# VH-VL binders against Protein broad-minded (TBC1D32), part 6

Target 1, 124 residues: Protein broad-minded (TBC1D32), of Homo sapiens (Human) (q96nh3r1119to1242)
Amino acid sequence: GIHPVYFCSTHYIEMLLKAELPLVFSAFHMSGFAPSQICLQWITQCFWNYLDWIEICHYIATCVFLGPDYQVYICIAVFKHLQQDILQHTQTQDLQVFLKEEALHGFRVSDYFEYMEILEQNYR
Short names: E, the ipSAE of ESMFold2; O, the ipSAE of OpenDDE; V2, 0.75 times the mean of E and O plus 0.25 times the DockQ between their complexes.

## First folded at step 4 (VH-VL)

Design u15 (framework fv_tafolecimab)
Fold by ESMFold2-Fast, scan of step 4:
Structure u15 (fold): chain C 124 residues (1-124), chain A 122 residues (1-122), chain B 106 residues (1-106)
Amino acid sequence: as target 1 above (124 residues)
Amino acid sequence: QLQLQESGPGLVKPSETLSLTCTVSGGSISSSNYYWSWIRQPPGKGLEWIGSIYYRGRTYYNPSLKSRVTISVDTSKNQFSLKLSSVTAADTAVYYCARQPIYGSGYYFDYWGQGTLVTVSS
Amino acid sequence: EIVLTQSPATLSLSPGERATLSCRASQSVSSYLAWYQQKPGQAPRLLIYDASNRATGIPARFSGSGSGTDFTLTISSLEPEDFAVYYCQQYYNWLTFGGGTKVEIK
């Protein structure tokens, strides 16, 4: 389950990522950097400093309208968007720097709405 | 039946490069479902992961060994290889190659080679 | 980074007895833990993966349990071939092995 305060579960994030994007999960595993850690940071900050204001509004609207589980689905969509880049970052430090400084440039919530809808259908 | 077989010199001099090859038979190394890994075990001690490789060339190395380790893959020969530079007596160990699934319940080692002892001595 | 502590270091038992082996992680590894058996002069053999799933060909007397930081491998009734060293391994954050537990005959 999801904790009442955070509406997020590290187990749920891990399960979903491993099932949906196993190569991405493997890359995080091998790098020594937990994907749930970055997801919780994104969620806790509402993607502040990661997404443009209009995309932050889309994120919030999506979660309010479609339910709090979309907090997790959008994180998985971000990893889907970054899949090829993540697979090329073989060191922990390289992956951490990439995700902190570059990663979400060009990400649009609307580009992944269908993908997230499929995630909801398959995992809920 | 999948089988992994280590090969290479059993003796390496200090400061030289340790070179080992793992030959995979009964299965293809060119599979998106697996990494291929090296693990070592010093005499009387426990297991230490060295690194892993994906058939398209991506590598993951133990940070404590990264500056000295190179793992490569040769898909045409169904082999992957380990090079460990600047060896010392601390690198004396049995070296194993192993298969690492990256799907479902994976990221453990499901098939292992028999291991090869490498002694670092003058 | 994640340290796995196995206890006891050595377990001396007779055939037919129950063996209980502990593996404790310095931080949560969820259920991403495997157990291996290693006999003298042989490669490790996968016994259990995802904390409780028995690998193909592994006898029912072997069972794994636990999640988070505390894990147990149980051998319900020791057979002569079970006297070996057992290692746990986490694959939650990189790959680390425990120090091993030697199960030896009395």
Scores: ipSAE 0.007, ipTM 0.608, lowest interface PAE 10.8, mean pLDDT 84

Design u16 (framework fv_tafolecimab)
Fold by ESMFold2-Fast, scan of step 4:
Order: sequence, then C-alpha cells, then structure tokens
Structure u16 (fold): chain C 124 residues (1-124), chain A 122 residues (1-122), chain B 106 residues (1-106)
Amino acid sequence: as target 1 above (124 residues)
Amino acid sequence: QLQLQESGPGLVKPSETLSLTCTVSGGSISSSNYYWSWIRQPPGKGLEWIGSIYYSGRTYYNPSLKSRVTISVDTSKNQFSLKLSSVTAADTAVYYCARQPIYGSGYYFDYWGQGTLVTVSS
Amino acid sequence: EIVLTQSPATLSLSPGERATLSCRASQSVRSYLAWYQQKPGQAPRLLIYDASNRATGIPARFSGSGSGTDFTLTISSLEPEDFAVYYCQQYSNWLTFGGGTKVEIK
C-alpha cells in the first residue's frame, strides 16, 4: 500500500495540477491514467531511472534546502515541461510508455526554479 | 493468500447483456498499487484483454470492445464487475478476472481467477 | 496495435530436452513483455515479467531474454508438468497477447 504521507501528496499533486495546468489534468483524465501514479514512482525512486544523476542531485538538494513540498512542485514542473507532448497522448498505455521511456530527457531542475517558487507562493 | 473468483450466469442469449462479478479475498481492492482486469478466451483460441479498473472507478478498455463494455468497482464488497452488452456467439469464451500491478514496469497480470465459461446461445 | 507473433505454433519435445519459444513484436516494446503458462482447464500463470524477471515461485529452469522486438522463453530441461500452452503479452502500447505456443510430448 501507499504510506499516509504519499497519500497526502497524491491529493495535493492532483489539486495543484488541476489549478495550475488544467489542460494537462484533463489529458490525464481523458487517458484514464492518474498523474499522481507517475509522480509517486518518481518521488519514491528519487527519479533514479528518469533523470540524469546530476539532475537527481539537484532534485535532492532542492528538497533538502527548500523543503519536502518541493517534491510536489518538481512533479508539477515536469508536467509543465511536458505539457504539449502530454496533450497529444490519448491512450493510457501510450502515455505511460512515453513517461517511462523518454519524457524526462532534457528536463533540467534549474530551468524551473522560478516556476517552483511561484507555485510555493501561490499554493503554500 | 490472494484469491479472485468469477461469478455470473453460464448461459446468455444473443442481444442480451453478459454480467460477471469478481470477488477479491486475501487482499484489498482499495489499493493504489493495482488495477483489476478482465481477460477472455474463446474455446480453442488465445487470450484477449477486455479492460481494467482502478479502485477510484477509473477504467481502461480495449478499443475493439469499448462501445459494449462497462467495468465497475464496489470497494465496500471488495468486488469488480463486467457488463458486456449486445452479445453474439462470438462472445462465447472463458472469462477471467486478474490483478494488474501498476508500480514499477507494471501492467502484466500476476494473479488470476479460475475462469468462468459463458456460452452465448439461443 | 502492437501484434505479437509466437513461433512455432506447436513444439513437440521429450522430457529432459531444452525448449526455446519465440515472441516477436511488430514494433519495439522495450522490455515490457511477460510470459504465461496455461494448462488445460486452468487459468494462465505468470512466469516472467519485464522480459527476464522470474515471478515468485517459478522454477529456475524458466528464463526469459530479449528486448525491443525479439523475445525468447527458454525451459532448460523439460519436466512433465511443463507441457502446456505458453503466451507472451506486451504492455508497452495497448495491451495485447501473442497467439500462443503449444509445447507437447513428442
């Protein structure tokens, strides 16, 4: 099962995604694939198989210095980065394969620091 | 020990709705780690995925069957159900329910019910 | 849809022999492939997932290999209980099964 802290994060992730990126939220809803599901995989694995090791180090440093809520904000930043690609994926397994195989190539934590700070200010 | 058990009528008339229920025991259907799925097998033929459901009620259907299939979940009874409308002789098959992990690489079927034969005949 | 082609359709062997079963995908499924065993009158049983990982309780004589479009299930030395139908299944893009390979006594 999901640990209670991860359960709290899933609700927060989906609420934040709906408010901040409503088209992305709708695309996940239409595909039948929960955005919190992939976010929990990313968080529990510290992006181990998804981001380059240097970006994993940036992710960990961000959470250590700015607080654990940045686990959620980086997930939203990833969805912001992938917004156009996600909107083109309509079947559940097509979206899942995209997110597992190639979606996070080219994502840089530093490109989204300002975006995440704004998320913290608006949703804290 | 996890067990899945299919139940429902073994004979359905053409044009009617086929209705089956899967009862899950030894594990909770209200788990974020799993989808719950229906797979069928016509006599002497291979396996065909029908669809899957998450405990929240979110469904995923085989596109070839989507217009006729409804899968629902009842977390209070630890059950999920299949309705297949407008059946024909081509829908005669053994129907299986199965558990489908979604964490990690996921989406294979790790536990299966014993299957129930549904014959469509007038 | 991704089509999985299993070959041969029937494999006739004696106990103690090595069985090699093929599953080919019409496009890359990476490593998102599982193998199942089905005995007459029984539900399928998961053998291998993620192309090469043995499921819990599956004997070491079963092994899976391959990635992309070409996959193999190997049974190193057939036991009497291994004579069954074997199916591959991909979960890369819309879920599909192969047509099956029947392993029968020669």
Scores: ipSAE 0.006, ipTM 0.545, lowest interface PAE 15.4, mean pLDDT 84

Design u17 (framework fv_tafolecimab; at its last look DockQ between E and O 0.30; V2 from the best seeds 0.00; counts 0 for: pae E 10.6 > 2)
Fold by OpenDDE, look of step 5:
Structure u17 (fold): chain C 124 residues (1-124), chain A 122 residues (1-122), chain B 106 residues (1-106)
Amino acid sequence: as target 1 above (124 residues)
Amino acid sequence: QLQLQESGPGLVKPSETLSLTCTVSGGSISSSNYYWSWIRQPPGKGLEWIGSIYYSGRTYYNPSLKSRVTISVDTSKNQFSLKLSSVTAADTAVYYCARQPIYGSGYYFDYWGQGTLVTVSS
Amino acid sequence: EIVLTQSPATLSLSPGERATLSCRASQSVYSYLAWYQQKPGQAPRLLIYDASNRATGIPARFSGSGSGTDFTLTISSLEPEDFAVYYCQQRSLWLTFGGGTKVEIK
């Protein structure tokens, strides 16, 4: 089963993604799986094998100092980072493989602090 | 300034393995903003992407060459390498290494080595 | 695989003339298109990235436009050093180049 905290985060991710990145949200719908499933995998594994160690530390530090809601904001930030790739892989019908198997190359948590603050202000 | 330099044998026999190394200077290969790529160009022909590697070791290969290509990275030496197995005359080309930014809409090649000609001949 | 078709294959012009090069993608590549210039015996040089952004050090006479499947590289007034082969390149999970357009002196 899914932990209640993860369940709440799942719905929040879905809602936030739909509002913030509607094209990405639609891409997932077209691909037949939920973005929250990917996020849950990231969060559960603390982004192991997706981010390098430095960025994992940044992720953890961010969540510890700024609050657990930033787990969701970081996921949204990652989707923003991957937005164009997501759309392209939707067209090639390999989005799920792309998201599950590919590392988050080039993603830096610190690059999205301002964006995450905006998310917090608008959605918290 | 960033510089890339290809090195390796210029002659390889058919069925053998082509091996090249790209040495990066003036910048660190251990950057999250870049892939490091191999591109080749047969004489008088166009350009073909071979593959790319991230500093973490994650690789991406051209599907047409995937079964024969291995790209590796050595962050301690600031180098990355290409191995192409079972070569034929069709693999004769100038081989370039290049830096591949991935920020923005990136995935283009902003810095190139001078290229090295590899001829496949018995 | 996304195929890029460049046209014309050869473009014969005189210095001072305007050059217009076309690159057409078999599928949408959004704005993920780059242009390169290659002179004989040299490595390609990045001219344009993200369809319309000039790379560092590239003269203003070079400009790129387009999105989706149709892209154009324009050289407003050809200089003698601009006669070369030009390639377009798209990015996705795989990277592909166009066949090239040779800009030669008339």
Scores: ipSAE 0.017, ipTM 0.687, lowest interface PAE 7.3, mean pLDDT 90
Fold by ESMFold2, look of step 5:
Structure u17 (fold): chain C 124 residues (1-124), chain A 122 residues (1-122), chain B 106 residues (1-106)
Amino acid sequence: as target 1 above (124 residues)
Amino acid sequence: QLQLQESGPGLVKPSETLSLTCTVSGGSISSSNYYWSWIRQPPGKGLEWIGSIYYSGRTYYNPSLKSRVTISVDTSKNQFSLKLSSVTAADTAVYYCARQPIYGSGYYFDYWGQGTLVTVSS
Amino acid sequence: EIVLTQSPATLSLSPGERATLSCRASQSVYSYLAWYQQKPGQAPRLLIYDASNRATGIPARFSGSGSGTDFTLTISSLEPEDFAVYYCQQRSLWLTFGGGTKVEIK
C-alpha cells in the first residue's frame, strides 16, 4: 500500500478521541491498548485487508484532495462507526485482537464525510 | 416514515426455542448508521436489552443472555430476527424490536415496534 | 456492569404539581443517559437523550438534568396524560435500563 507522508502523534489521537468519543477513549484506557497503535497500522497499510478496494480508493482520494490530516479524521470516524463493537470487545478483553484482525465491514468513507469536515473545522 | 413490526408465535413450550422476526418498512435495514435491537419486558416488570445487530451480520448480546441468544439479519427481506433457546417461564415477556443510532449520541432507541407478547407455558 | 437505580418506585401527585424522578448510576455514564415514557399497552417513547435534550415533539414541561452518576427528570406541571411509567437508560459499556418510576395522578 501507500506510505503516509504524515504520521499521527499519540497525543493528538488521544486528545481527539477523548473529546469526541469519550466511551471509546475509556475502552482503550481500560484495555491498556493505545489508539495510536491501531491507527498507525491502518494508515500505514492504507486500510489494506480492512476495507474493500472501493473504500480504499475513497480513503486515498479523501487524503489527496482534502489533506493528510484526514488520515487522522478517518481513524476517528472508524472508531465512531465501531463504537458498540469496541465497547463489547472491551468487556470480553479482546479489543486488540478485534481491531487488528477483523475487517471493518460496513464502514464507508462517504457516510462520514460531514463528520470529518466538522472535525477539521474544530481541531485543525 | 419508518415502522418496525414484530411477528412470530405467541406461545412457546418450555425448553424450546422462541423465534421472532422484525420487519422494517419505510426505511432500509442496510444502513451503516444504525444497529437493530431486541428488548423485552416481562409483564409488570422493567425493560431488558437482549442484543443488537449491524446489517453486515455482526451481533452484540446482553452477557446475561448471550449463551442462549442468536440475532440474525436478512437484508433482502428488510428483516432481522431473534432466537432464544431453552426458554423457561422467566422468558415470558413482551418483545420489542427497536432502532439504535450508532453515530452522534448513539445511546438511545428512537423507533420501537409495538411489541408482541410471548408466553412460555406447558 | 452499570446498574441504574430509579427512585421513587411510585410517585402519586395531582395534576399541576411538579414531578421529580431520580436515576442513579453505579458508575459514571457521563451525559449518555436517556429517559423514556411508557403508557399501559404501548411501547416506550423517547423523551430525553444525552441527559438534557428533549426528543422531537416532546413538550417543554419535560426536562432532564445531571451528569456522571446522578440524573433527574422533571415534569414542571403534571398533566393527566403524563400518567405512565418512566425509565432511564444508559450505554457506557453495556446497555441497561433503570427499574422504572410509576407516576400516578391522584
Scores: ipSAE 0.007, ipTM 0.605, lowest interface PAE 10.6, mean pLDDT 84
Fold by ESMFold2-Fast, scan of step 4:
Structure u17 (fold): chain C 124 residues (1-124), chain A 122 residues (1-122), chain B 106 residues (1-106)
Amino acid sequence: as target 1 above (124 residues)
Amino acid sequence: QLQLQESGPGLVKPSETLSLTCTVSGGSISSSNYYWSWIRQPPGKGLEWIGSIYYSGRTYYNPSLKSRVTISVDTSKNQFSLKLSSVTAADTAVYYCARQPIYGSGYYFDYWGQGTLVTVSS
Amino acid sequence: EIVLTQSPATLSLSPGERATLSCRASQSVYSYLAWYQQKPGQAPRLLIYDASNRATGIPARFSGSGSGTDFTLTISSLEPEDFAVYYCQQRSLWLTFGGGTKVEIK
């Protein structure tokens, strides 16, 4: 089974994804690929193989100073950043490869601070 | 400095394929920081985004045009191209190529070509 | 899709006057909105990105404001070269443009 802490965070992510980015949620649902699968890797690895070291430091600092819920808000911000790209991937295998190997190149935490603040206001 | 230049036939017959190429100079198309985009403007009307391409070949298209649009990139020539199939008179427009940053907030058009008029007529 | 509604369609003013242009989105686009200027026979020119940031080389008389669904482009004192069509563009979901506002000499 999934450890309760990981289960709770991924469930919260899917809830927020459905509410905030319903087209992205629908795309994952239709592809048969759960967004929690990639989010689990991002959170548990602190984006180690996905973001540059400087951006990993920004991620960690954001969670330490603004609260642990920001690990969830950053995942939603990543999906917001990738919304148009995700909607173009109709095959499950292509979506999985895209998210693991390409998608987070160029993502900057600071570009989405305002977006994450709005998520905190709406969902906390 | 960065310059984008559209080229291709100015006249296309109904039901045929419209083909345009954008040549990029003063900068590299093989940059991880940018998409490269096509936007059109029918005479006297507003702007419509057609689609964008990354140097890897990854594309995303306007859903209303997706079934007719193909965008491709040739990094060795520093060019990207648009093909729009099954054209009608409604496809008569000035076609622009443009650069689209993916960093910062991103996804706006910071440099544009001069545009090329394509008329669809028999 | 997200629809952007620009108002007024036409704004008739004299040089030296303040121009205020509105762009309203059918749903929230956060601050992911840009403004472009287009003169007859020319490609659009980026003026403002992320609602309020002036693009490189754009004069200080141009300013943008707003967030969510309501956005404004302000030209504090119109110069002769400012009489043009202005378009807003969102990038929150897909990329769509407003219908434009023509700023013309009265």
Scores: ipSAE 0.182, ipTM 0.761, lowest interface PAE 5.1, mean pLDDT 86
ESMFold2 (binder alone), look of step 5: mean pLDDT 91; pTM 0.919

Design u18 (framework fv_tafolecimab; at its last look DockQ between E and O 0.79; V2 from the best seeds 0.00; counts 0 for: pae E 11.3 > 2)
Fold by ESMFold2-Fast, scan of step 4:
Structure u18 (fold): chain C 124 residues (1-124), chain A 122 residues (1-122), chain B 106 residues (1-106)
Amino acid sequence: as target 1 above (124 residues)
Amino acid sequence: QLQLQESGPGLVKPSETLSLTCTVSGGSISSSNYYWSWIRQPPGKGLEWIGSIYYSGRTYYNPSLKSRVTISVDTSKNQFSLKLSSVTAADTAVYYCARQPIYGSGYYFDYWGQGTLVTVSS
Amino acid sequence: EIVLTQSPATLSLSPGERATLSCRASQSVSSDLAWYQQKPGQAPRLLIYDASNRATGIPARFSGSGSGTDFTLTISSLEPEDFAVYYCQQYYNWLTFGGGTKVEIK
């Protein structure tokens, strides 16, 4: 079963995604693939095999020092990073393959500190 | 010291295919951190994005041009190329190649080639 | 698609004056906005990205501000080399450029 903490995070992610990136939210909805599904996978694996080791260290440090809500904010930052790419993947299988193979190339936690700070101000 | 250089014919007849190549030097096209893009500018007008390519071969095209555009990459030559089919006088423009970082928000251009003028006339 | 409207179309100023250029989006683009400088016969050069971050090598006299739908590029004191056309570009939804503002010598 999904632990309550993870369950709350996925629901929160859906809400924030709809508010912040409505076109991305719509693209997932139309593809039949829930964004919380991939986010839960990222969070439970600490982005293992998705981010470089250095970026995984930055992710963990961010969550330890700034709080567990940053697990959610980093997922939203990832979707912001991928926004244009996601809008071009209208089929469920195509979107799933993209997110597994290439999606997080070029994502750096430090590029999104200001973005996440704004999310914290607006939602926490 | 990154440099991008466009090359290809400066004159294309209506209904034919416009073909351009961008040669990248001082950096590798096979970087996971960048897309490589084509942008055009008709004489006296503004800028229009044509499309972008990732070193894996994945492409993204401007929806208004999608049916006529093909972008390809040759990592062994450190080059990427544009083909635009069925050209008309409206396709007369300076064509630029550019590098597009995929860190941060993405889809802005940090390095540009000098541009090459392509005229469509009979 | 998101339309970017730049104003004024032409800005006539003297060296040493402050230039203020506006870019307005038809819908919110958050901070996903870049500014470019283009001189006649040359490729555009990136000045500002993410609305306010100066690109590498860009002088401190250039600054960007704004978020959402209203953005400004400011040149605090015009140098001779700053007389050029300036374009804004959004990357919030796809990618579009503004029509440009020409900064010319009065």
Scores: ipSAE 0.072, ipTM 0.728, lowest interface PAE 6.2, mean pLDDT 86
Fold by OpenDDE, look of step 6:
Structure u18 (fold): chain C 124 residues (1-124), chain A 122 residues (1-122), chain B 106 residues (1-106)
Amino acid sequence: as target 1 above (124 residues)
Amino acid sequence: QLQLQESGPGLVKPSETLSLTCTVSGGSISSSNYYWSWIRQPPGKGLEWIGSIYYSGRTYYNPSLKSRVTISVDTSKNQFSLKLSSVTAADTAVYYCARQPIYGSGYYFDYWGQGTLVTVSS
Amino acid sequence: EIVLTQSPATLSLSPGERATLSCRASQSVSSDLAWYQQKPGQAPRLLIYDASNRATGIPARFSGSGSGTDFTLTISSLEPEDFAVYYCQQYYNWLTFGGGTKVEIK
């Protein structure tokens, strides 16, 4: 996998999430844990147990060809993908368990290329 | 050619449980790309989302109806169902089942059943 | 809850005319907005998603625009089959629908 040292700023993901997905950011605050902790887990594990093999390959290829910053952009894209789920599990108070134990059903890296390109333009 | 079809009793008594089934044909419910949803429309009124279910059984409900709503899925029959408990006259509506994409935060409804009228009356 | 307000409630036009329908959100929904068409006795039909993307099989005369709180559905030249009720729907925070705009024949 891609080394987590590219996850340089501990608050970069927090800043992006707050700006791009304020409802999700608020959900994490209400749940009492940091989005960056979840992102670090995903990146450190190279999304094993969360994405299928094809999507893991897409993740790796994206980071290799477009740059390590896309690790963060993909995490933001995943949170965007999970926005409704995150709000639901915030209400049931099991958000941390949901994010740590559940696969990212239906997430396709390719579906978020345009979104990630916009993130790059705005934040890189 | 994906098709959805609602079925169930068109008349329910107050305080009883409304029960409907959606049968999907021309496609599999066991797809990772979609939720399967219920939406209702009171006569002459607008639309209200009730809830959605993933093929794994994970559900998401409208907060205003959550306490009374149960949605289930039967992948072997390619069906999913709605139960709404403690119904009143306010629950009289045309009930639709629909397919709901889940990518790009695109929780819109691209395929709909024809709808079935459920009337709550004593 | 995000409330979507559609205006006007009723729009009276003739075939061939341009129709402009408004959907205003009580708070920003980014671009997470869809438009539907519903004819009497029928289920809604998806027209636009993500504010401006036309659904498969939808004629080019239908277009969507806007972001944040203000959205517009435009029918460049009304066909007889376009007279119906149109709903907007947001999926930014849960799922809610507007009250609808009825496009009727003048």
Scores: ipSAE 0.185, ipTM 0.780, lowest interface PAE 2.9, mean pLDDT 92
Fold by ESMFold2, look of step 5:
Structure u18 (fold): chain C 124 residues (1-124), chain A 122 residues (1-122), chain B 106 residues (1-106)
Amino acid sequence: as target 1 above (124 residues)
Amino acid sequence: QLQLQESGPGLVKPSETLSLTCTVSGGSISSSNYYWSWIRQPPGKGLEWIGSIYYSGRTYYNPSLKSRVTISVDTSKNQFSLKLSSVTAADTAVYYCARQPIYGSGYYFDYWGQGTLVTVSS
Amino acid sequence: EIVLTQSPATLSLSPGERATLSCRASQSVSSDLAWYQQKPGQAPRLLIYDASNRATGIPARFSGSGSGTDFTLTISSLEPEDFAVYYCQQYYNWLTFGGGTKVEIK
């Protein structure tokens, strides 16, 4: 349903992450694992194997109706959802494995619409 | 209706291992939407998060307790468990199990067991 | 570790009065803050999540506000069942609780 538009750059995602989720930013920085690496994987695959089918449909619908920039805002919302997991996996030094190999359990696009609207207002 | 119930010995000797089990009823522990958590409260004192477990077996522990704590899950029994090793009198507390939703920021506790007092004494 | 400091330690009020409870974080927790009520001999009960959202079944007299480091729980008109201890809890970085505010009958 949407064209794959890759707005994610290391600098753009890092700037957003530093401003919005500074501890997550620090976790990626300490791990040497770039946030854009996982964001591009999620976006390119349309979260296939990361979200269940219903949530993939919500992702696609959000980007179609609200615009492709929401691909970035959804990634930031996913990082907000996973913040505690990310901090714990920084301690165990397996952050990359965790993000690439495990499902984004419990993430629902609809739970973060207000947050993503604020991101759009602040950064678009 | 979801219900959580702690069980285990109420008295543990110093240096031994405290062991508790939480039984979940009215819902499934095998859910991608929740962590399952242990929290404790020394008598007359505040609350301390001990750790949480996801049904896959992944655990997250309070850094101050990590060296002494093990949390495990048995999905076939709809239960999760706490072991705290090398206990001292400072570990005397009411121990609660709780459900921790993942949606949103996901780390507050919406359902709690009634709690069980564990006393560490010779 | 993020330390939550609740004030006052004890708040002595009469039924019908307004209660204002403060929770201050040692560093920003954004809006990742919950409030709990605990009555004697009972487990804590979730009141507020994400700083300002009432949990299911919580009466409208309970409201939360704030973001960053300064948060407030307000009980607009105290009922007899509201005399309890109240805890804040942050979930921005790890999970820590405040020391509690006891709301007691004057």
Scores: ipSAE 0.007, ipTM 0.639, lowest interface PAE 10.7, mean pLDDT 85
ESMFold2 (binder alone), look of step 5: mean pLDDT 93; pTM 0.940
OpenDDE, look of step 5: ipSAE 0.077; ipTM 0.750
ESMFold2, look of step 6: ipSAE 0.007; ipTM 0.611
ESMFold2 (binder alone), look of step 6: mean pLDDT 93; pTM 0.942

Design u19 (framework fv_tafolecimab)
Fold by ESMFold2-Fast, scan of step 4:
Structure u19 (fold): chain C 124 residues (1-124), chain A 122 residues (1-122), chain B 106 residues (1-106)
Amino acid sequence: as target 1 above (124 residues)
Amino acid sequence: QLQLQESGPGLVKPSETLSLTCTVSGGSISSSNYYWSWIRQPPGKGLEWIGSIYYSGRTYYNPSLKSRVTISVDTSKNQFSLKLSSVTAADTAVYYCARQPIYGSGYYFDYWGQGTLVTVSS
Amino acid sequence: EIVLTQSPATLSLSPGERATLSCRASQSVSDYLAWYQQKPGQAPRLLIYDASNRATGIPARFSGSGSGTDFTLTISSLEPEDFAVYYCQQYSFWLTFGGGTKVEIK
């Protein structure tokens, strides 16, 4: 059951993460926890139970008006936002719990529009 | 013409809380593109990063200082502040505020305040 | 923590000479390294970021190179205003600074 577009965007996210935030990609790889797993969770659930309702609305609006590739750019923006915290979580279980329960609390989509615009310019 | 200016008491007694404010002019602190940071330098010594804050209130602290440090942001005043508790003579330093871009890899400091000397003494 | 070791601690040169400053990391920091210049009584000034990119307004005589654990700042021909203390800083894991290299007149 995973929709093909979600599968493609998840792998695209990993490629962009490796290119844009190589230390974050390395931290996931070294921990034995694939960034695709959390991204799949975020995208397939439209960030329900991760982002505040208003931010979910902003996520949906962004993807509708700017294109489905912004699903990818928003995930990279989340990892950029959390870069410092991700690099500090040296244990797989600790990182998974952080990303599931804590990490996206207070994340604002609008705070990363310029960052996402740069990603679109560089990778589109 | 971005400018950062530190302010606060230049003398703090041992065991008290050191409190500094950085006022940002010529640019908005409510920017998704930057973190805002505190760095210190003891007289005749090198630089030590204290912590950084995003305008949303998310903070990152040097692990060696984390138990004593609180950084806060006031977007309405275009300011961010440092509180360092339980100070000792080892906390005597010039304290700098700085801007930290988040483009690409980030975490370097592109603009700095003038610095303010804080002496911890009797 | 990642420790940055700068060498030499002091470099004594004359104007017009080439300065080569080293920064070594205790573990790989990839390209996440910046260089700063600090003059007495002044705040540090960003020179180089991402190991080799010159910051806006920085003269072409300043160049950075290296990757992983070994980094170099080169000043191709020293001007009088270049006599200062230079610090490297990593941002691979947290943020740490080197101990500095003082470039002084011979």
Scores: ipSAE 0.007, ipTM 0.586, lowest interface PAE 11.2, mean pLDDT 84

